# Ledger of designs, part 3: VH-VL binders against q55578

Target 1, 249 residues: q55578
Amino acid sequence: MAERIQKLLSQWGIASRRHAEEMILAGRVSVNGKVANLGDKADPQQDFLSVDGKQIKADNRPRDIYLLVNKPRDVLSTCDDPRGRKTVLDLLPQDLQRGKGLHPVGRLDRNSTGALLLTNDGELTLRLTHPRYHLPKTYDVWLEGNPSDEDLEKWRSGMMLDGKKTLPATLEVISENKDQIHLLVTLTEGRNRQIRRLAEELGLTVLKLHRRTIGPLQLHTRGKVLGSGQFRFLSPAEIRLLKKQVNLR

## First folded at step 11 (VH-VL)

Design y04
Fold by ESMFold2, look of step 12:
Structure y04 (fold): chain C 249 residues (1-249), chain A 121 residues (1-121), chain B 107 residues (1-107)
Amino acid sequence: as target 1 above (249 residues)
Amino acid sequence: EVQLVESGGGLVQPGGSLRLSCAASGFTFSSYSVHWVRQAPGKGLEWLGVIWASGTTDYGNEFTSRFTISRDNAKNSLYLQMNSLRAEDTAVYYCARGFPGYRYIHAFDIWGQGTMVTVSS
Amino acid sequence: EIVLTQSPATLSLSPGERATLSCRASQSVSKYIHWYQQKPGQAPRLLIKDASNRATGIPARFSGSGSGTDFTLTISSLEPEDFAVYYCQQRSNFPYTFGGGTKVEIK
């Protein structure tokens, strides 16, 4: 069936949807010999689709790729930054940075570290980021302060954020001393800066925030460590577990 | 009755592997952190590591490369996979439940009776 | 990691006597010390949480005190079942560590 051209260009790893729209507006895309307009559709099996004079062949769609990255501080969770700041794609070898359609699944704040999934599987991305599926994510949170049991219970059971109560969270105290506490926090939602904002509401200061896991994905497994700024491919078992979590086959 | 029962111990040669199991009953296993602690004959207690309710793990400094903790919540079971075993790993291995809640989860209120692992040629 | 030093290694006393067991931490652990009892051939039993809070079912003759680096377990009047090995454990700093134990034996 026919699909919007910007979607096809994204699926074939030519450009993001946003950049594909710019290419269309610039007259760089044609369908059956005619310059395409924004909103046009094409069927790669029936139409001659080209970009900059090169045919987009049905058999050249990139294979599915799934990567886990240990994002360092000050690296953006985005495909592209207009200011040219370092992004998660810059952590990859050149042959993976372009032409493969890779994008981050969800986000980590610039000053947070840890697990981030990159993939070109758009259906998986849609499911994993959809609020309905409640994919659990576990964070190490180092806080300055000594929260009371009442503070932690409030956080665990839910607090008001932007007029809506947060979903219940799992909290586990790893260690604490006179002026600092180390928590494991498991969330089943990804509201804007949720951990940092809830800590601030309780009068606590976030010293460090590190995402340890995304569902079944772990940075450190079987005695193997994925270091800061490094990446790895997901195993077939990990891919199957992710898809099972969101009811994909 | 709240109970933990270890199994899978035995005699193994140096360099070998063993998988220990810990069967839980009488409580909601998935809601608890569960730990492994060992005790060499005539010696004191040594904390090995934990698997949290979230399913992630943490280990004592000397155990991260050779030992792996996992859980199967559907089977109410905790596991310890031990590889590259050495004579100094000879010990009774206990599984232990962290206290309920979130602040005392490293106080072990329920222990199994232990399973003996002997590493000898 | 935090080293816990228990003293004495062995405490020889008679039934009815008061036992005082020491646990010293290599750095401050605030109040975050647990105490366990282990009888021969048995698993450890939790006695005290966070320096002074008795676990459920623990007799009042067991009490704990201390903060910072110095902690004490006191058994006010020894019963026959109290002759065992006692361990302290800290939860202030990861990884968690145990002391070397104090054996309380019959004189």
Scores: ipSAE 0.742, ipTM 0.885, lowest interface PAE 1.3, mean pLDDT 89

## First folded at step 13 (VH-VL)

Design a3
Fold by OpenDDE, look of step 15:
Structure a3 (fold): chain C 249 residues (1-249), chain A 121 residues (1-121), chain B 107 residues (1-107)
Amino acid sequence: as target 1 above (249 residues)
Amino acid sequence: EVQLVESGGGLVQPGGSLRLSCAASGFTFSSYSVHWVRQAPGKGLEWLGVIWASGTTDYGNEFYSRFTISRDNAKNSLYLQMNSLRAEDTAVYYCARGFPGYRYIHAFDIWGQGTMVTVSS
Amino acid sequence: EIVLTQSPATLSLSPGERATLSCRASQSVSKYIHWYQQKPGQAPRLLIKDASNRATGIPARFSGSGSGTDFTLTISSLEPEDFAVYYCQQRSNFPYTFGGGTKVEIK
């Protein structure tokens, strides 16, 4: 199947999609001996791709890599930032930062922390980010003050956001004091800054947001803590569970 | 009848491991947080940890490294895996249900009878 | 963690007398204290939720009060079955913690 060249280059670990586009624009990429243009597609099974005059083969594709990262605050969930800000890739060793095609699956906003999946498996990425296969995600949410039971119920049952009601959420109270409440919120959808926006709608301020889980993935497992800024490889079992969840083999 | 029943207690040597079970009946197990609390002989109650309805877990500070809580909703069962056991872990271990509702989840309204764990050489 | 200190450690009273049990927190826990009763050889039983709310089935002679750091469990008139150990527990801050308990024994 023919795919956009920048996607192929990204999947093959040659460059990020954005950088690949730049390379294409610079005339560095060729398909079957012809200089590629932005928007061109190629079939990796039928076409020969070259970068800087060197043929790139699908067989040289990096092995599939799956990482769980505990994203710290003030780190961006992107492969590259034009402003030079720190990204989640910067948390990895140099050999993993480049050439492997690793990218974040989904996003945590800059001020949020916790579980983020990095992978070079484009198919899995597509499935995990598709609304049809959206995995449940659990968050620690620290809110300023003490919301009423009514407000918590509104949150649980669903609220209007961008003209569409949110799906019911699991809402559990971990702790509460005069200054703040600590909630455990599980979402089955991933709308942009959903938790923060819902809190705002209720007149509440989110003090901290930390994602604990992504589907079957847990940030901390079997007595092992994944500290802030740290990462680990997924186990084969975890990978199987993830793929199964999105109907992949 | 709403009931929790612990099992799996016994004698174990220091450094050993033990897995406790808690069987739930009479309520929708998957909808509740379930906690482990222990009591050393002649001593007070000590909260060990919780598994939430969402399936995530939290522990007391000193227990996270050695204890693991899990649940099987299909079997209405709660588990406590204890590793690297010490003499001071000798206690009756209770499973307890969190009170339903937003504000009282951390009140334990249903308790098992407890199971005794003895750690000694 | 929040430390709960219960006093007295032992309270010796006769049936019909008023029992007053104290629970003091190392820091403010607002109203988020629960009380439990435990009889010998039995599991604890929930008595009071969030300082002052009786649990289902708990007799009216049991009452709770307090806020901030100081809390009280009161048994207005002790019945023979009330002689037991009583524990307070906080849910204001994680991890949850119990007090050391007060033993109410027969004089």
Scores: ipSAE 0.846, ipTM 0.930, lowest interface PAE 0.6, mean pLDDT 92
Fold by ESMFold2, fold request of step 16:
Structure a3 (fold): chain C 249 residues (1-249), chain A 121 residues (1-121), chain B 107 residues (1-107)
Amino acid sequence: as target 1 above (249 residues)
Amino acid sequence: EVQLVESGGGLVQPGGSLRLSCAASGFTFSSYSVHWVRQAPGKGLEWLGVIWASGTTDYGNEFYSRFTISRDNAKNSLYLQMNSLRAEDTAVYYCARGFPGYRYIHAFDIWGQGTMVTVSS
Amino acid sequence: EIVLTQSPATLSLSPGERATLSCRASQSVSKYIHWYQQKPGQAPRLLIKDASNRATGIPARFSGSGSGTDFTLTISSLEPEDFAVYYCQQRSNFPYTFGGGTKVEIK
């Protein structure tokens, strides 16, 4: 089936969609001997697609890969950084860093740690990040301050953020002392810096933010822990559960 | 109306495994944290761990490697899988519901009657 | 891990008397202590949340006080059903811990 060329180049692990668009605009991509234009489509089964004179063969599409990373602090959630800063891809072995089409599913702020899914499955990424699929994500949030019951009720039931009320959250106080509180926060949406911004609105300081789970995915299961900066492949069962939760086969 | 009922206790040899169940009724099980607490014969109470309403778990220091807590919200049931059991694990095991809401969820307002686990060769 | 030390281990009193039970924490737990009652052969029963807040349905004769490291459960006038073991529990630091208990028994 015919697809946009930048999508094909991404699926074949040649470049990100944005970089592929740059390559097309630079005249580096050809379809059936003619230089391609942005927006053109091709079918690898029927068309001769090339980049810099090298054919992109239909049967060289990378196998689907699903990785869970425990992102450490100060690592960017991106495929590539123009300024050369460390990204989540730099945590992987060389053979996974390039040519496989891996991208993060969603983001974690640079100063946040924890669970991050990496995959080259674009349809799964679209579903997992789409607002209509309310995949729960659970965070450990360490806060400085002493929030009132009213403050926490506002957070739990929803607060205005960018002109729209946040969806209800599950809050669970793990512990608290005179200066600090440790919350477990479960969100079914991923609005920009939501936890940090809501905490600030309540006059609380975020000391540490760690994503513990993404839907069925956990950093530690059955007595095994995925360490900071480490990665693992998802099990077939985890892949099936994740797809089932967003109505994929 | 509100009840928790433990089951699955019994005699187990050292090094063995046992799975305890806790059946909940009379409340919206999925909305509560549920905890396991044990009491050795003639002794005090010892907190083992929790499964939060979110479905994630936390454990006391000595139990993290040997015990696993899970829940099945469709069956209104909580489970405790215990492995590598030792004589000192002999106790009555209680499931306990955390107080409603989000702040007092480690205050246990509903307890089961307990199930006895004996670890002996 | 926070250690809770309850005293006395046993308190022998008559019905109608005032009972005062102590719980001391190894470090400050602010107000974050719960109290439970356990009668023989029964599961524990929540009495007091966060040092002083009586749980629903708990008679007014039960009261709690304290902050920091020293906490007290008071039973103003003992009833026959109050002869039991009482436990304190802290929620300030993970993991949650219980005290060793105070047995209140008939003299």
Scores: ipSAE 0.701, ipTM 0.862, lowest interface PAE 1.4, mean pLDDT 89
Fold by OpenDDE, look of step 17:
Structure a3 (fold): chain C 249 residues (1-249), chain A 121 residues (1-121), chain B 107 residues (1-107)
Amino acid sequence: as target 1 above (249 residues)
Amino acid sequence: EVQLVESGGGLVQPGGSLRLSCAASGFTFSSYSVHWVRQAPGKGLEWLGVIWASGTTDYGNEFYSRFTISRDNAKNSLYLQMNSLRAEDTAVYYCARGFPGYRYIHAFDIWGQGTMVTVSS
Amino acid sequence: EIVLTQSPATLSLSPGERATLSCRASQSVSKYIHWYQQKPGQAPRLLIKDASNRATGIPARFSGSGSGTDFTLTISSLEPEDFAVYYCQQRSNFPYTFGGGTKVEIK
C-alpha cells in the first residue's frame, strides 16, 4: 500500500513527519531514483526510497515498539517542540528518542498527566486516532468545589461543545470534601481539552487532570507501577488487546 | 432480589494465595462500583478496595501490592485475588455495592453474607 | 489516611434509653460520613448517609448529625433489635476508612 513518504520516513525512524517533510522539500528524498515532492506516496514493498543518496530498506525498519508513559506536568505530547520545551520523548533513553520513529498516540495537554501511549506503529496509531475506533479513556478529575448533581448529570448525558453534543460519559465520584471533588470520568471520544472545556462550561475549575487508562491499558497495574515521568513497555498481551480493539491482528 | 454472594473462602497457609468471588444478582452489575471489605474476628471493618463501573481499581494503602480486584460483567462477578497471605489476613471478606447515585456512591447499601478466610500454618 | 475514632467503645444501655454514639475524624470530612449497623453473624447494614440522611427502611429513631470532625449517631429509644455494633465510615478522602466501632449492648 502506498503511503505518504513523510509517514514512511517517520515509520522507519529516519525523521519525524515534520522533519521528513522538510527533508522532502530540501530534495533529500528520492523514490525510484527521482527526487520526491511533498505529497508524494510510495509503496515500501514496491518502491525504492533513498535519503541523501542512500537507499532505505524496509528491512531496516525498526521493530515495533509500544510504550506506556506516565506523562508529567509541563511535558508536551509531541515529538518536537520548536520552542525547545520538554516533550514526552525526552522522558525516554537516548536510544529510543531518536531513530525509532516513536511518537505519541493522541495527546494530553501540557497541564494534564497520566497514561500516554508511544509507538512507532503507524498503522496502530492511525487506528487509535481515528474517530471510528474511539477507545474509552478514564480520567481522574479534581474539580474545585462541589458541583451539583444536575451539573454532573449534564456532563454525563452530554453537553454542547463546538456546536456538537458530547457523547455520554461515565462519571463516578471518588471522593468529596468541602474544597474539591474527585471524579472518575470515562470518555469514549477525544475532543480537544474536552474535560477542561466541559468543566468550564459548567463554571467549574479543573484543579488536576490525570488519565488513568487508555482502552485496555492501565497506567498502574499490579507489579507495574509507573511513577510520574516513567515509562514501560507494553506486554504482548496488552498489545494484542489494544490491536484487537481496533480490529488489527 | 438484589444480592451479593461471596465464595472461595477457606483455609490457606501463610504465603499462599486465594481467589474470592462475589456473585451479583438482581441489578445491573456493570453500572455499579463494588467494594471489598473485610473483618477480622472480633474486630472492625476494613475497606480493601474498589473496582469502579469504569473497570478501574483503587486499593487501600496496604493492599495494593498483594491484592487484586477484578470483575467480569458478563458473569456478574467480582473477584479478589489475594497473594502472599498472612495470618493477619484472617477475616470474613465481604463484597459490597456502592450506593447508586453521584453523592452516595461510597455508601455501601448491599452486602454479601461474607466468606471466611483463615490463614494459618 | 483519615482516622475515625468512635466512642465509647462499648455502650451499655437498656431498652427504651437514648443512645449517643460519637465518631471523630482526624481531619475535617465535611458531612461525608456514613453509619452502619452490624448484628452478630450478619453483614453490616447501611443506616445513615452523609451524616444525616437515613437510608431506605431505617426507622426514624435513628438519626445522624455533625460536620467537620465530630459526628453523632443517635438512637432516640433503643429497641431490642438495636443492640449491635455501629461503624462510621468516611468518603471525604481516599482511601475510605471505617471507625473502630461502638458496641451497644444490653445493660
Scores: ipSAE 0.820, ipTM 0.927, lowest interface PAE 0.6, mean pLDDT 93

Design a3
Fold by OpenDDE, fold request of step 16:
Structure a3 (fold): chain C 249 residues (1-249), chain A 121 residues (1-121), chain B 107 residues (1-107)
Amino acid sequence: as target 1 above (249 residues)
Amino acid sequence: EVQLVESGGGLVQPGGSLRLSCAASGFTFSSYSVHWVRQAPGKGLEWLGVIWASGTTDYGNEFYSRFTISRDNAKNSLYLQMNSLRAEDTAVYYCARGFPGYRYIHAFDIWGQGTMVTVSS
Amino acid sequence: EIVLTQSPATLSLSPGERATLSCRASQSVSKYIHWYQQKPGQAPRLLIKDASNRATGIPARFSGSGSGTDFTLTISSLEPEDFAVYYCQQRSNFPYTFGGGTKVEIK
């Protein structure tokens, strides 16, 4: 299958997608002896890619890596930030930051915290981010005040967002007081800032948003707490379960 | 009839492990949060933890490292895995259903009859 | 965590008398207190939800009141079957906690 060259370069640990684009623009990348242009695609099984005149092969691709990160606030779910802001990759050791092709699967906004999957498995990334695969994701949501049952039910049952009704969600109340309510929200879709946008539609203010789970992945496992800013490798069992849910296995 | 029935209690030595079960019937188990509550002999009630309808769990701080709650919705079953048991874990263990909906939440409206766990050398 | 203190620890009364049980929270829990009754050898039974709402099947002689930090369970006229231990429980803050209980015993 033909893929964008910058994606291939990233997957092969040559450069981040952003840097790969820069390399392409600089004329440093070629496909089958021809200088590549931005937007070009190549089939790693059929085409020969070269960087600075040196042929690069898929055989040098780093092993698949799967990490679960507890993303802190003010950390971006991206590989590179033009503004130099801290990214989730900065949470990793140097050997994992570069050359492995690690990238976030989906994203949490800057102000959200919790479980975020990092991997260099492009196929898995594609599956996990594809709308046809509905991996449940559970969030702790702290809202200001005490929403009405009606509003909560609207949220649970689905609301119009960008002209399309959201899928039904699981909505549970963990606790509440006069000042705030703590909800447990499970979504099976990942629309942009969905929870915050839905809250906004209801006139509610999100005080804190924390993702607990991604499908079978739990931020905290038995007896082990993954602190803010920390990461761990997924177990083989977790990887199998994850892949199974997206029909990769 | 809505019912919860605990099982698996018994005598275990300190440091041992035990897995309790709670069988649910008469309601849509998967739609409810279910809790574990224990009561030491002659003592009060102590909340241990919960598994939400979503399947994630929360625990009392002192139980997180030793106790694990899980559920099998297909079997309408709740479980409590207890490891590294101590004498002070001796108690009747109850499973309880959290009140459904958005109001009266975690009012435990349905209780099992409990299963006794004795930790002793 | 929120600590619930129940008082008195033991309440000795006769049938027909009024029972007043107190539950005090270490911090405000709004109205989010539940009450339970437990008889010897039995599981607890839900009595009152969110301070003042009787659970299904609970006799009218049971009532709850209070908000913030101070809550009261009242049994207007004790029946023989009402002699038991009563617990309050808060759901305002995680983790959920129970009071130490009040034993209502026959004088």
Scores: ipSAE 0.887, ipTM 0.955, lowest interface PAE 0.6, mean pLDDT 94
Fold by OpenDDE, look of step 13:
Structure a3 (fold): chain C 249 residues (1-249), chain A 121 residues (1-121), chain B 107 residues (1-107)
Amino acid sequence: as target 1 above (249 residues)
Amino acid sequence: EVQLVESGGGLVQPGGSLRLSCAASGFTFSSYSVHWVRQAPGKGLEWLGVIWASGTTDYGNEFYSRFTISRDNAKNSLYLQMNSLRAEDTAVYYCARGFPGYRYIHAFDIWGQGTMVTVSS
Amino acid sequence: EIVLTQSPATLSLSPGERATLSCRASQSVSKYIHWYQQKPGQAPRLLIKDASNRATGIPARFSGSGSGTDFTLTISSLEPEDFAVYYCQQRSNFPYTFGGGTKVEIK
């Protein structure tokens, strides 16, 4: 099947989609001996792709890699930052940073920490980020002050955000003192900065946000402790569960 | 009737492992956080850890490396896997339910009868 | 972790007398202290939530008070069934912790 060339190049670990587009625009990519244009498609099974005059083959695509990262604060959930800021890829060894096509699945904002999936499996990425296959995600949420039961119920039952009511959430109070409350929040949707925005709507300030889980993936499991900035490979079982969750075989 | 029933206790040698179970009945198990609390003979209560309704877990600092809490909602069961057991782990182990509501889930309103674990050579 | 110190360790009283039990926290826990009763050979029973709220089914003779670091469980008039060990527990900070307990025994 024919696919966009920038997608193929990304899948093959040649470059990110964005960089691949730049390469195409620069005339560095060719299909069957002809310089490719932005928007062109190629069938890796039928067409010959070349970059800088060197033929690239589908057989050279990196194996599927699945990583769980504990994203630290002030690290960006992106493959590349034009401003040169540290990204989640910088947390990986050099052999994994480049040439594998690894990218974050979804994102955590710069000030949030916790579980983030990195993979070069484009199909899985597509499924996991598709609205149809929202995986539940659980967060530690530290809020300043002590919200009322009424406000917690509003949050749990759903609140208006951008003209659309949020889905019901699971809220559990882990601890509470005079200065702050520690909540465990589970969401089944992933709207932009949803937890922080909902807190703001309630007049609350998020002090700290940490994601514990992504569907079947848990940041901390028996024998698998991930400190801040650390990563691990997913187990075969985890991969199967993850794929099953999004109806992949 | 709301009830928790622990099982699996017994005699184990130091360094050994043991898995405790807690069977829940009379309430929607999956909607509640459930905790493990132990009590050494003639001593006070010690909180070991919790598995939240969300399925995630938290532990006392000294137990994280050796103890694992899990649950099977389909079986209305709570588990405590204990590894590398020590003499000081000898205690009655209770499972307890967090109180319903947002702010009292760390008050334990329902307790099992407890199961005795003895670690001795 | 927050350390809860209960005093006295043992309280010897007669039926009908007033019992006053203390729980002191190593740091402020606001009002977030629970009290439990445990009789010999039995599991603990929840008595008071958040310093002063009686749990369901708990007799009115049981009351809790306090805030910050100092908390008190009061039994206004001891009944024979009230002789037991009482524990305080905090939920202000994770991990949760219990006090060492106060044994209320018959004089």
Scores: ipSAE 0.847, ipTM 0.935, lowest interface PAE 0.6, mean pLDDT 93
Fold by ESMFold2, look of step 17:
Structure a3 (fold): chain C 249 residues (1-249), chain A 121 residues (1-121), chain B 107 residues (1-107)
Amino acid sequence: as target 1 above (249 residues)
Amino acid sequence: EVQLVESGGGLVQPGGSLRLSCAASGFTFSSYSVHWVRQAPGKGLEWLGVIWASGTTDYGNEFYSRFTISRDNAKNSLYLQMNSLRAEDTAVYYCARGFPGYRYIHAFDIWGQGTMVTVSS
Amino acid sequence: EIVLTQSPATLSLSPGERATLSCRASQSVSKYIHWYQQKPGQAPRLLIKDASNRATGIPARFSGSGSGTDFTLTISSLEPEDFAVYYCQQRSNFPYTFGGGTKVEIK
């Protein structure tokens, strides 16, 4: 069946959807010998689809892949950086880095670490990043400062951020000393730099931020530790749980 | 009214496995972090690990490879799965609830009665 | 891992006497020490949280003090029910650790 060309290029691992649109606008994509426009559709089994003169064959579509990465600091949560900085794809074996259509699901700041899902399942990505599904994510947050019980209650119950109150969070004080506190924070939303900005509003300095879990996905399970910069495939059970959380097949 | 009750202790051979349960009543179990603590005969207390209200776990250094903590909030139950048991694991095992709220959750205000695990050939 | 050293290992005292129990941390734990009482054949009972805050239902004869590395549990006048083992626990650094205990026994 015919699908939008930028979607096909993403599904075949040629480019991100955004980059595929740029390629179409640049006249690099043809369907049946004619230069394509944004909005055009093609069926790789019926049409001759090409990029820079090379045919995109129907049987070269990559299999569905689901990876959990423990992102280290100073690695970008993107599939392509025009300035050549290190990305999460650079952590993978070469056969996974290109041609598979892998992209991050959501993001972690460059100076944050922890759980990041990579997949070529675009529909799952759309659902998991959509705010309506409230997928919980749990973070280790190390803060410099001495927050009061009132400060922590404000954070837990919700604070104004960009004119909209944050959703309630779960807070647990793991440990503290005179100048630092270690919180476990669970959020059901992914607003821009939310933990860092709320901490700043309370006069606290974020020393370290590590995402421990994404929904059912954990970096450390019984008998298995996923170290910094390492990755693993999701189990079939994990994939099913993620899809169930967002009402997907 | 507020209670924790352990069960599942007993005699097990070295290298064996055992699953302990902790049944909670009289409080909103899903809102609390719950811990496991053990005490070898004639010895002091040793913290094993916790399952947080969020459902994630943390363990003492020597336990993360052999012990697994889980919870079933629908059944108001906490579990400790112990594998590769050794004679040194012989102890009374307690489940313990952290103090109410979110700041003093590692001060254990409610304890179960304990269940004895004996690892012997 | 923070080591808590309790001293003395055993206190032999009579009812009515003042008991002073020490807990020393291997590094500063600020005020983040809890105290527990354990009677023979029973589970531990929380006495004091964060060095000096008495738990609900704990008699006023129990008090705690200290900050940094040195902490004290004081029982101002021992009652017969107070002869037990006492443990300190720190929550300043993960993992949480307990002291080795001080047994308070009747002379």
Scores: ipSAE 0.739, ipTM 0.880, lowest interface PAE 1.4, mean pLDDT 89

